VHH binders against O-glycoside alpha-1,2-mannosyltransferase homolog 6 (omh6). Designs and how they scored, part 5

Target 1, 298 residues: O-glycoside alpha-1,2-mannosyltransferase homolog 6 (omh6), of Schizosaccharomyces pombe (q9p4x2)
Amino acid sequence: MYFLILFSSNAELGEVLRTMRSVEDRFNKRFHYPWTFYGMDEFTEYFMSTTSTIASGHCEYGTKGITYTNHLQFILTISYLVHWDLSQVKPLVENNRLYQQRADALAQENLSYVYSPLFHSFQDWVVRSLLYHPQLEYDYVWRIEPGLKLVCEEKKDIFSTFKDSDIVFTNHVCERKHSGIYAMEEAIEEYKILNTQGDFSNIWVYSNNYTYCKYWPFNEILSLKQIRHNQTYTNLINYLLGSGGTYYHRWTESDILSAAFGVLRARANHMESVGFFLNDDVHYCPETIPYTGRCACL

## First folded at step 8 (VHH; from n1 with T50V)

Design p2
Fold by ESMFold2, look of step 11:
Structure p2 (fold): chain B 298 residues (1-298), chain A 123 residues (1-123)
Amino acid sequence: as target 1 above (298 residues)
Amino acid sequence: EVQLLESGGGEVQPGGSLRLSCAASGFTFSHYYISWYRQAPGKQREWVSVITSGGNTNYAESVKGRFTISRDNAKNTLYLQMSSLRAEDTAVYYCARDTPYFGYKSYRGSDYWGQGTLVTVKP
């Protein structure tokens, strides 16, 4: 049972420290769960020393260039490289007519980052890290975004409260479907046909012709036990990764994970008792009064 | 507001050199990755180079060894030194803000591009 700040940079240290102080003060000082940090660049000694000083549990920092001993699919090996190198991703984007045509089409739909190798690499790396990163051998992770602030005292062990959940979510987010999302829906329908023994459900939390709603990844708990070690999850997620849609269709990690949780009837629970703010822009208070003794939703 | 302004484009002979600049404002420049892209007439936009917030660099294979990306964080300016220019390098060159972390801030915002600067390499 560990905390995870899923991807950060040395430049975000101030927000990381404020977030860690909040989580430590409101929750982790009682439980001493370890922190795991990931970055595209190597973390500085200053970043590591300051974060480890305020953590009440052990800190782990993501390593560069982890490789498997077995021959793996090309895309799988990319997940362990620091993405600033880009040597494994360039063949997918520079001389690939399908990618180039799709990027132009998606740009016409006003979609951001369609030409960025870094964006595509990051999304792919997050999903593959949740599946395969050797430093994430945990039963559960709490994904915590830099800039998050807990606003309620959390005296109970949140992990124990939700021990039977596949995902514990705080928000859903609704976005306009782009042509890449229709491509994901088609890929999943094909998967269902190829896997007739599966007990499949709707892909999204909600959707209509133009909009889909998915799990908001910036404050959520995931069962890595299900994601890594249940073949029902790994088969579908690997099917989606193997299609290359993170590159050709600009799929995000939250698109892939939310679709998998929806289709496979994940045991999803709302983290309704945990109050939080994110960057003074997203606000959730579980209490009707801003200050109740447990919560200070100011 | 975020602003990126390219300059330094122009006409050159094959084998010549140019230095492009990108002046940035409205954000903490040193915290971001910054990239160069280009788009030739009738072709699709393509990535050229990136420099990280930590100063690491990477290049498209077509420009490796000929182009050098650099940044001056004190002046909030990105540079692209282009040498050994070829006709195939003729394009509008764009400066774009990237990031080492595509989290919540990237989710709620748009990517940011300059208006571009034209580089023409004579046949």
Scores: ipSAE 0.551, ipTM 0.829, lowest interface PAE 1.7, mean pLDDT 81
Fold by ESMFold2 at other seeds, look of step 11:
Structure p2 (fold): chain B 298 residues (1-298), chain A 123 residues (1-123)
Amino acid sequence: as target 1 above (298 residues)
Amino acid sequence: EVQLLESGGGEVQPGGSLRLSCAASGFTFSHYYISWYRQAPGKQREWVSVITSGGNTNYAESVKGRFTISRDNAKNTLYLQMSSLRAEDTAVYYCARDTPYFGYKSYRGSDYWGQGTLVTVKP
């Protein structure tokens, strides 16, 4: 079973509706996969009634106040954090000289949100809690966000093309390594000493001394059954989260997940046939134009 | 382009009150979470409070129950009502644009900081 995830806020309702119309028109009207919405603020009745009217499948809404427990075992300071409940985060960031010194250093590298407990908590919550959320009983999720527009008709059920060994179907992005990324590489090197399972030679999609490429999570399909049932994966994630690197090193969820998929040598497929725009500044058009379906690229 | 201008700082007696304001321009204010931070002399910058685009609030434990964050989206203005002020609250207070939503816009977006406003609480 399969479902669609949309991260959203009530303020984005207009973009949400346009994105849903695009995905429904180009793909989901034929398949009726359910939508699951997550956000920090409680969704309004208007948001829920409007989006459920557009959806061709069932809608579920994750809201403030949902608490997750005991899905992952962690060392010490943050075990069961939900991104909108900051009470467990505050002891890590308030009057914490290590956090503050690391945030200052990262700010000097022109990184944004280095001081924000909310930003850090959200990154941690995705990895620690969301992918293990009880509402996500399906084998696969397609992560979609407001501002995405499918530009080609997708007649084939994309989920039907996956094999049991597939774990991720996405694109990649390349960035300059910041000092927090070097810290992640050091942490994985330490993990490697005690844990010889995995392929530590391919931690990133691509990298050199100064640049790394990672999976792009803003139009991405993930295998939840592979993620949830792989103990080597969960042990690595517990180690990385246990270090506190989402707070002390400003790791994002895409940093953590991409490194873990790389270490596991997870089978990945690139979205070669799915054309899309995101917020009018990122786009991908299929290269095989003569027989790819109706596309409105450029 | 993006501008944040704090005001309302000043000198106050212990137990007193002040109201800080932050005028925002150059972006869609209602779409962003906005935070207050502070930096005491000789100390590192610390988070004080955040308000979401939907109006939910959260506070550092050191100010909880004494400070109230609020926003007026029609005026593009953020507020911090401070009461029961203590000497430990003496700091330069900054407003900052926080994450706009979640996902790609947070990944692509930048925070922005005001110049700060000084709050001094006497002995």
Scores: ipSAE 0.637, ipTM 0.865, lowest interface PAE 1.7, mean pLDDT 78

## First folded at step 10 (VHH; from p2 with K105R)

Design r1
Fold by ESMFold2, look of step 11:
Structure r1 (fold): chain B 298 residues (1-298), chain A 123 residues (1-123)
Amino acid sequence: as target 1 above (298 residues)
Amino acid sequence: EVQLLESGGGEVQPGGSLRLSCAASGFTFSHYYISWYRQAPGKQREWVSVITSGGNTNYAESVKGRFTISRDNAKNTLYLQMSSLRAEDTAVYYCARDTPYFGYRSYRGSDYWGQGTLVTVKP
């Protein structure tokens, strides 16, 4: 079964409502897939009442759970609710000289958020939630960022055309490699040497000495079935999490996921029938317009 | 334009107290999380404390029990009450706007930092 996931806060309610209206009007009003919301603070009654009124399917709000305190230990596959909250801000950064030293090196490379425990803990929590969060029991999840606007009507069920995929992506983003990305590449080469059984591929969608391209974060459909229950995926992702790179190297969740899909030759399909805007600066208009219906891309 | 302006720094004796302020403008202050950081001479910046839009707080172990973060949403102002000050607390203190989550839109933007205010705890 399929569902829609949106990470947000009460502060983002206006953008959340606009995004939900777009997705509901263009797609979900015909299919009634459920929404799941996650945020650091408890959602207000106003947030929950307004979002649930707009949704055509069931809404769930992930604001309570059990906190993990030692992210470098062996991670069990036991189903526990993992709640993103303020208590997770401290896990690996407290009294950690190596963390502080590496953050300074990354700051010298002009990388943002290198000192933010909120940033690091969030990246770690998102990946662990995809692996273990008990409310994410579905086969596929469409991750959506507030500010997204669908620009084409989607009369057909998008999920029915992509059921055999590990990831269905809208676009790629390319960035300059920072020293943390080189550290991830080194960690993955070590993993490949230790795991000679399997069909390993290149890490990134595209890369050269200075640039890497990854799947667009928070606008893609992910197979939770593969992420959670295929041991090849869970072993690699847990290896990367266990290295502590979300803290020491400022890895994002999209870095980890894109690298895992790349290394394991994930079955990737382009979501070419879905047109979208993300603010005025990011646009995609499908070349297959006759297959998706009306679009307002210009 | 987002602006964060720290004030209240100065010289203080060991064991003394000092109150820092951070005046915020250019955004809806009550809806965002705000942090204090500090940078000692010749060292990297380190996190000190955070307060959520809902008023929940957390602290670095080195300052827990001695520092108190607070906010006045009506005045768009963040505070750091520092007590039992030690020589190792000598640093430039910065306030910074944080977000409740870090989606692609959030982390592709620039950090928002204040200019800092110097706190010197005399030897």
Scores: ipSAE 0.475, ipTM 0.786, lowest interface PAE 2.2, mean pLDDT 77
Fold by ESMFold2 at other seeds, look of step 11:
Structure r1 (fold): chain B 298 residues (1-298), chain A 123 residues (1-123)
Amino acid sequence: as target 1 above (298 residues)
Amino acid sequence: EVQLLESGGGEVQPGGSLRLSCAASGFTFSHYYISWYRQAPGKQREWVSVITSGGNTNYAESVKGRFTISRDNAKNTLYLQMSSLRAEDTAVYYCARDTPYFGYRSYRGSDYWGQGTLVTVKP
């Protein structure tokens, strides 16, 4: 089963509707995949009614604090925190000299958001949600950012086209390594000592001593089947989460996921047939655009 | 150009009150989460409070019940009402922009900080 996911806020409703209109018109009107929405605030009734009216498939809206106990209470409890809540973060960041000293050091490396409990908790929440959120129990997710516009007609089922992929990416981004990234590399080296699965010499899409490249998550398809139900993936991702690096080293969700895909030699494919804009700043147009009339990349 | 300008600091006796303001410009204020931070002499910067674009608030435990964060989106202004002030609240207070979510907008942007306003609570 396949579905579309959109991280948003009530303030972004206009952008969300434009994105949904585009994805529905170019693709989903033929396939009726469900939409799942997450945000840091509870969605208003107006947000839910307008988005559900546009959707050709079922809409799910993330819920705060709902726990569905199975046999692993701890895991399910964490997965139900869909709206931002700092109660679990405050003990990690308040009166914690090690955290505060790390944040100061990272700020001196010109890294943004190093002091923000909100930033840290969001990164942690995204990764845990991909692993455990009960509303995401599907084989694949298409991660869609508000402001995305599909610019090509997509008559074929994109999920079927990429059925053997672990990740279907649009871009990667290269950044200078900060001290937190060196700490991640050290944590993975420690993991290697206790675990034999993976290619630990190739953590990133590309890297050298000073630069690393990771998958750009703002229009990508992920195999939740692999992330949730393949023990090799879940062991590594949980090891990284358990280290606390999202707080002490300001790791992002794309740092964690890209490292896992790199170490485990994920089956990665480029979303080469899918043209898109994100806002007015980023775009991808297949080379055949002028030729076929399938795309309007203007 | 993003700007954040704090004001309203000053000296106060223990148990007193102050209201800090942060005037924002150069961005769509109503779409962003905005935070207060503080830094006492010789100490690290610490988070104080946040208000979401939707108006929800959260506070550090050390100030909860004594401080109230609020915003006036029509005036592009963030406020921090401080009451029951203690000597340990003495610090430079900073206004900082965050984002409503940490997707593409966070990837494109950076946090932005004001210059700070000094609050001194006399021992």
Scores: ipSAE 0.561, ipTM 0.832, lowest interface PAE 2.1, mean pLDDT 81

## First folded at step 12 (VHH; from p2 with A96V)

Design u1
Fold by ESMFold2, look of step 14:
Structure u1 (fold): chain B 298 residues (1-298), chain A 123 residues (1-123)
Amino acid sequence: as target 1 above (298 residues)
Amino acid sequence: EVQLLESGGGEVQPGGSLRLSCAASGFTFSHYYISWYRQAPGKQREWVSVITSGGNTNYAESVKGRFTISRDNAKNTLYLQMSSLRAEDTAVYYCVRDTPYFGYKSYRGSDYWGQGTLVTVKP
């Protein structure tokens, strides 16, 4: 299983190191799982040497600009480099009146980043390229955010505990459906006309006419086997990406993946035993205060 | 309070040059991606250029080779050097704070737009 950290610059190094120290001290020093780092900018030698020193397993380093469908050259040494590139996004956003009209409408619905080619490209890249990346050849990945801190001792191998899960989640996020989400639901209705596999009655974790809930992706374990090799999953993802909705409708990777796991009836389990804080914003403690021997949640 | 203040706009002849500046405050400028956008009168906003926190740049095809984006993190200032200006470059130019990266902080945050500076290229 890989540890996966997605971050945009070398400037996040301080939080990355604190996160790695926490995960290594509480868990990974016993298991030596590798770390994979991705960012928008080439990693400095200082970033790579410092993170590699803390890691108990092998470290791989990459950038956002690589696509799973097309790649030119890889340097297969200690670090993994790819040319940073927006060539795929420019035709969709530049001088495209439909895109610009959709972005204006979504901005009036108070959505953030509706005009950002980088934001759209990143969401698309995660779903289309990163999760299919040839260097990520393990069956499972644990997505870990800079700023995450484990607060419990994890003596058991978390992989073994959840080995039959398709997704191991820590939380759900619920939001009002914006016009782009209704567009996704329409696209899935069109998709199901010709596709009988899947459960199209429950595409979200929870929903009603106005609200939908999806998996919170900032501390989760994903089965790459399902993402890569389940044809029902792959067909739906390709259909949704082919519509251009990450650009025209501001779909996020969590929108797309959550809907796909819903249709697949993925085996979803809560990461119940793993306590964590993420910055000062999010926290989860599996134990009450009288049972703080394994956990330090205060 | 987050602030982005553009300056340097004005009137120029075709083929002329201008340098736009954007003074940033109220956030850790060096950690954020910053962009230029523009909006011609009666038209929709369009992306012009972006610079990452690490200094990587990218440009809309219509301005590539004529515009150069740069940043000075010590002075919290973004720049757009425009040359070989054309009539179709006439627009209000906006400085925009994008995201520090595209994970949780992006999810919690929002883009922030400056008030804009007008560039007019005479016919």
Scores: ipSAE 0.691, ipTM 0.874, lowest interface PAE 1.4, mean pLDDT 80
Fold by ESMFold2 at other seeds, look of step 12:
Structure u1 (fold): chain B 298 residues (1-298), chain A 123 residues (1-123)
Amino acid sequence: as target 1 above (298 residues)
Amino acid sequence: EVQLLESGGGEVQPGGSLRLSCAASGFTFSHYYISWYRQAPGKQREWVSVITSGGNTNYAESVKGRFTISRDNAKNTLYLQMSSLRAEDTAVYYCVRDTPYFGYKSYRGSDYWGQGTLVTVKP
């Protein structure tokens, strides 16, 4: 089963509608895949009514969720995260001298959002939602970002084109390793002492002593059957979540997921055939598809 | 481009009140989550309060019940109403623009900090 996922807020409704019109017009009107929306605030009736009118498939919206208590074993308490609040974050960041000292150190490395409980909560929430969110019981999801525009007609089913992939990526990002990334690499070295599965020499898409490259998550297809139901993925991802590195080391969801795909030698394929723009910042045109009258990709 | 200009700081007696303001420009204010942070002398920066684009609020436990965050989207202004002030509330208070949502726009952008306004609660 196949699924379209979009993270947004009510304030971004205009951009959401433009993105949905593009994806529906260029692709989904032929396939009617469902949409699921997640946000930090409860979606308004206006948001739900306007988006559901545009969609050719069923729409589901993150509504009230079950907040978790912060236990030593995080996975014991996470079950129905349909949205998040800050109650679970506050004990991790308030009156926590270690967190505050780490945030100051990361700020000296010119890293953004190091003091933001909202940023840390979002990263944690995305990873846990991919693992556990009850509305994501599908084999594959296509993560679609507000501001995305498909630039050509996509007559073939994009999901079937990339079958048997663990991840279908559109881009890599390469960044300077900060102290938090070295901490993740150390955590993975500790993990391999306990575990026989994985290629621990292959953590990142590419790396050297100074730089690491990871999957860019803002237009990608993920195999949820691998992420949720393969214990080698689940064990590593929960180990990383349980270390607290999303808070103490400012790990992002793409750090965690990319490292897991690297260690587990995920089958990664490029979304080469699908042209898209994301805002004014990212433009991708397929090299292997000749332009026809239905492409705007020059 | 982005500007955040805090005002309203000053000296106050314990138990007193102050209202901080943050004038915002250079972005669509109503779409953004906006926060107050503070830094006391010799201490690390700490989160105080947030107001979402949807108007939902949250507070650090140390200020809950005493501080009220609010926004006026017509005036592009964030407020922090502080009451029952204590000596430990002495700090520089910062207005911080977070993000309209977390995802690509948070990846593409950065948190923006104002220059701060000093609040001193007399011992």
Scores: ipSAE 0.686, ipTM 0.870, lowest interface PAE 1.4, mean pLDDT 81
Fold by ESMFold2, look of step 12:
Structure u1 (fold): chain B 298 residues (1-298), chain A 123 residues (1-123)
Amino acid sequence: as target 1 above (298 residues)
Amino acid sequence: EVQLLESGGGEVQPGGSLRLSCAASGFTFSHYYISWYRQAPGKQREWVSVITSGGNTNYAESVKGRFTISRDNAKNTLYLQMSSLRAEDTAVYYCVRDTPYFGYKSYRGSDYWGQGTLVTVKP
């Protein structure tokens, strides 16, 4: 099991340190799980020395700069994996009338970052890194954002409640469907005509004609061993990424992964015992462990 | 209040050079990725370049080798040095604040756009 801070920068060091101290003080000092950091810029020696001195486990620092390259072919065959060459993906976003018309339409729906190749590439990279990044060799990861603070003592190893075969342990969020989400649903309907493995009857945690509920990726635990060895997951992810929908339809990694976990019939376990704040915007206080977890909740 | 104020636009001959500036305020400039975008008359908006908080850069293929993005964090200012200008570079150029990283902060927020500055490349 590793802690993961997904994409941080040297400029975020203060929030990273506060996040790490809360997680170390309230949980990890008892378990010594390692930390893995990703950023678009090389981490400074100061970043690495300060984070490594407060960690109770090993620290690893990966992924430098802005990149459109990943380690996987969009289309996987049973026989071969081919290195992905992202140098050619810019034609999907540059000098491309379909992309630009879609971005304008999505902007009219008040979606953010619809014109940003960096935003789109980040979503694609996150989805791919959860499968195959060499630094994520372990069975489980806890995805943690800078600005997260644990507010309750976590006396037991929270992973003891993560059943073998469970895929995700997180919260849900419900949002209004935008035209890109309808496009994803149609793409999955087309996919299931040719691929009958998986449960396509309910790809979202919940949905109706206008809303959908998906897994919240900003404080979540994932079973990497389950997703890395699951061909149904891998085939669907490569189909969705290969369609270009992260670019044409502004799919987020949360959209893509939630649909894939739905097809796997993943059961989401809610973090009932984990009290946390995230950037003071999100507050979760456990109902049942105020006296055993020593909580500082409002 | 977030503010992005572009300047430096104007008319230039083909093959010429021009330097755009963007003065930023109302946020911690050094923590954000900042981009240039452009929109030519009758065309869709397109990304031009981005610079990260740590100074790493990336460029659209149409401008790579001709444009240079840079930032001065002490002055809260973004720059775009344009050279070897062509007629197709004629556009309104926008300074855009992206996010410091594309995680929770991008989910809760949005990109912020300046009003633009016009660049015209004429014979």
Scores: ipSAE 0.662, ipTM 0.863, lowest interface PAE 1.5, mean pLDDT 78
Fold by ESMFold2 at other seeds, look of step 14:
Structure u1 (fold): chain B 298 residues (1-298), chain A 123 residues (1-123)
Amino acid sequence: as target 1 above (298 residues)
Amino acid sequence: EVQLLESGGGEVQPGGSLRLSCAASGFTFSHYYISWYRQAPGKQREWVSVITSGGNTNYAESVKGRFTISRDNAKNTLYLQMSSLRAEDTAVYYCVRDTPYFGYKSYRGSDYWGQGTLVTVKP
């Protein structure tokens, strides 16, 4: 049971340290769960030494990846390395008229980052890493963002509290469906025709013809044992990844994961017991749980 | 207000060289990945190169070995050194603030595009 933090650079070290201090002070000093860090650039010695000093558990830094081939080891290849490597994405975005036409259309729908190979590869990398990254051999991960601050004491082991959950979420986010989301719904409908097992009645947390709501991924707990070892999860997620929709349709990792959790009727639980702030934008203070009087929720 | 201002475009003979600059303001330049894109007449926009906040670089295959991206964080400036130019390199070149940090900041952010600078390589 470990923590997972995704970063883009060493430049965020200050926020990382503040986030880690709050999580350690409010929760992890009692449980000593390890931290796992990922980034696009190699972490500096200073980043690693300062974060490991604050952590009460072991720290792992996932900037070095390993690559196996199906021919050599008969193991599913992680084709996207943690460290900056665009070799797998270039054929999808360079000299590809379909990709560019889709990006232009999505830009007209006011979506950001539609032309960015790096943004698309990050979304793809996150999902593939949750499925296959060799350093993520955990039952559960708590995805924690730089800028997150826990504001209440957490005496209970939150991982044991949610041991039967596939996902523990903090928020839903609702957005207008763009043309890429309709494309995902069509891909899932095609998958359903070929794979009649499962329940495809409601792929989103909420939806109507024009709006969809999905799990907000920026403070959530995921069961990796379900995602990695339940073949119904891996089959559907790999189908969506294999379609190329992270590139052609600008699917985000939360689009893919939320759809999979919805289609497969995941055991979802709300993280009501954990008070937090994120970057002065989002806040939650529990009002009825134990230890509410030990919150700094002002 | 985020601003990206490209300069250094112009007309060159095949085989020639140009250096493009992009002056950035209104954001913490050192935290962002910055990219060059281009759009040739009658064609769609295409990615050219990216440099991370840590200085790692990558290039489209069509320009690898001929173009070099770099940044000066003290001057908030991005550069593209272009050499061995060909007619197919004729395009408007855009400086683009690419993805910020992955996760919430990228979700809350947006890419920003400069006005572009025209590079013309004569036939």
Scores: ipSAE 0.689, ipTM 0.881, lowest interface PAE 1.4, mean pLDDT 81

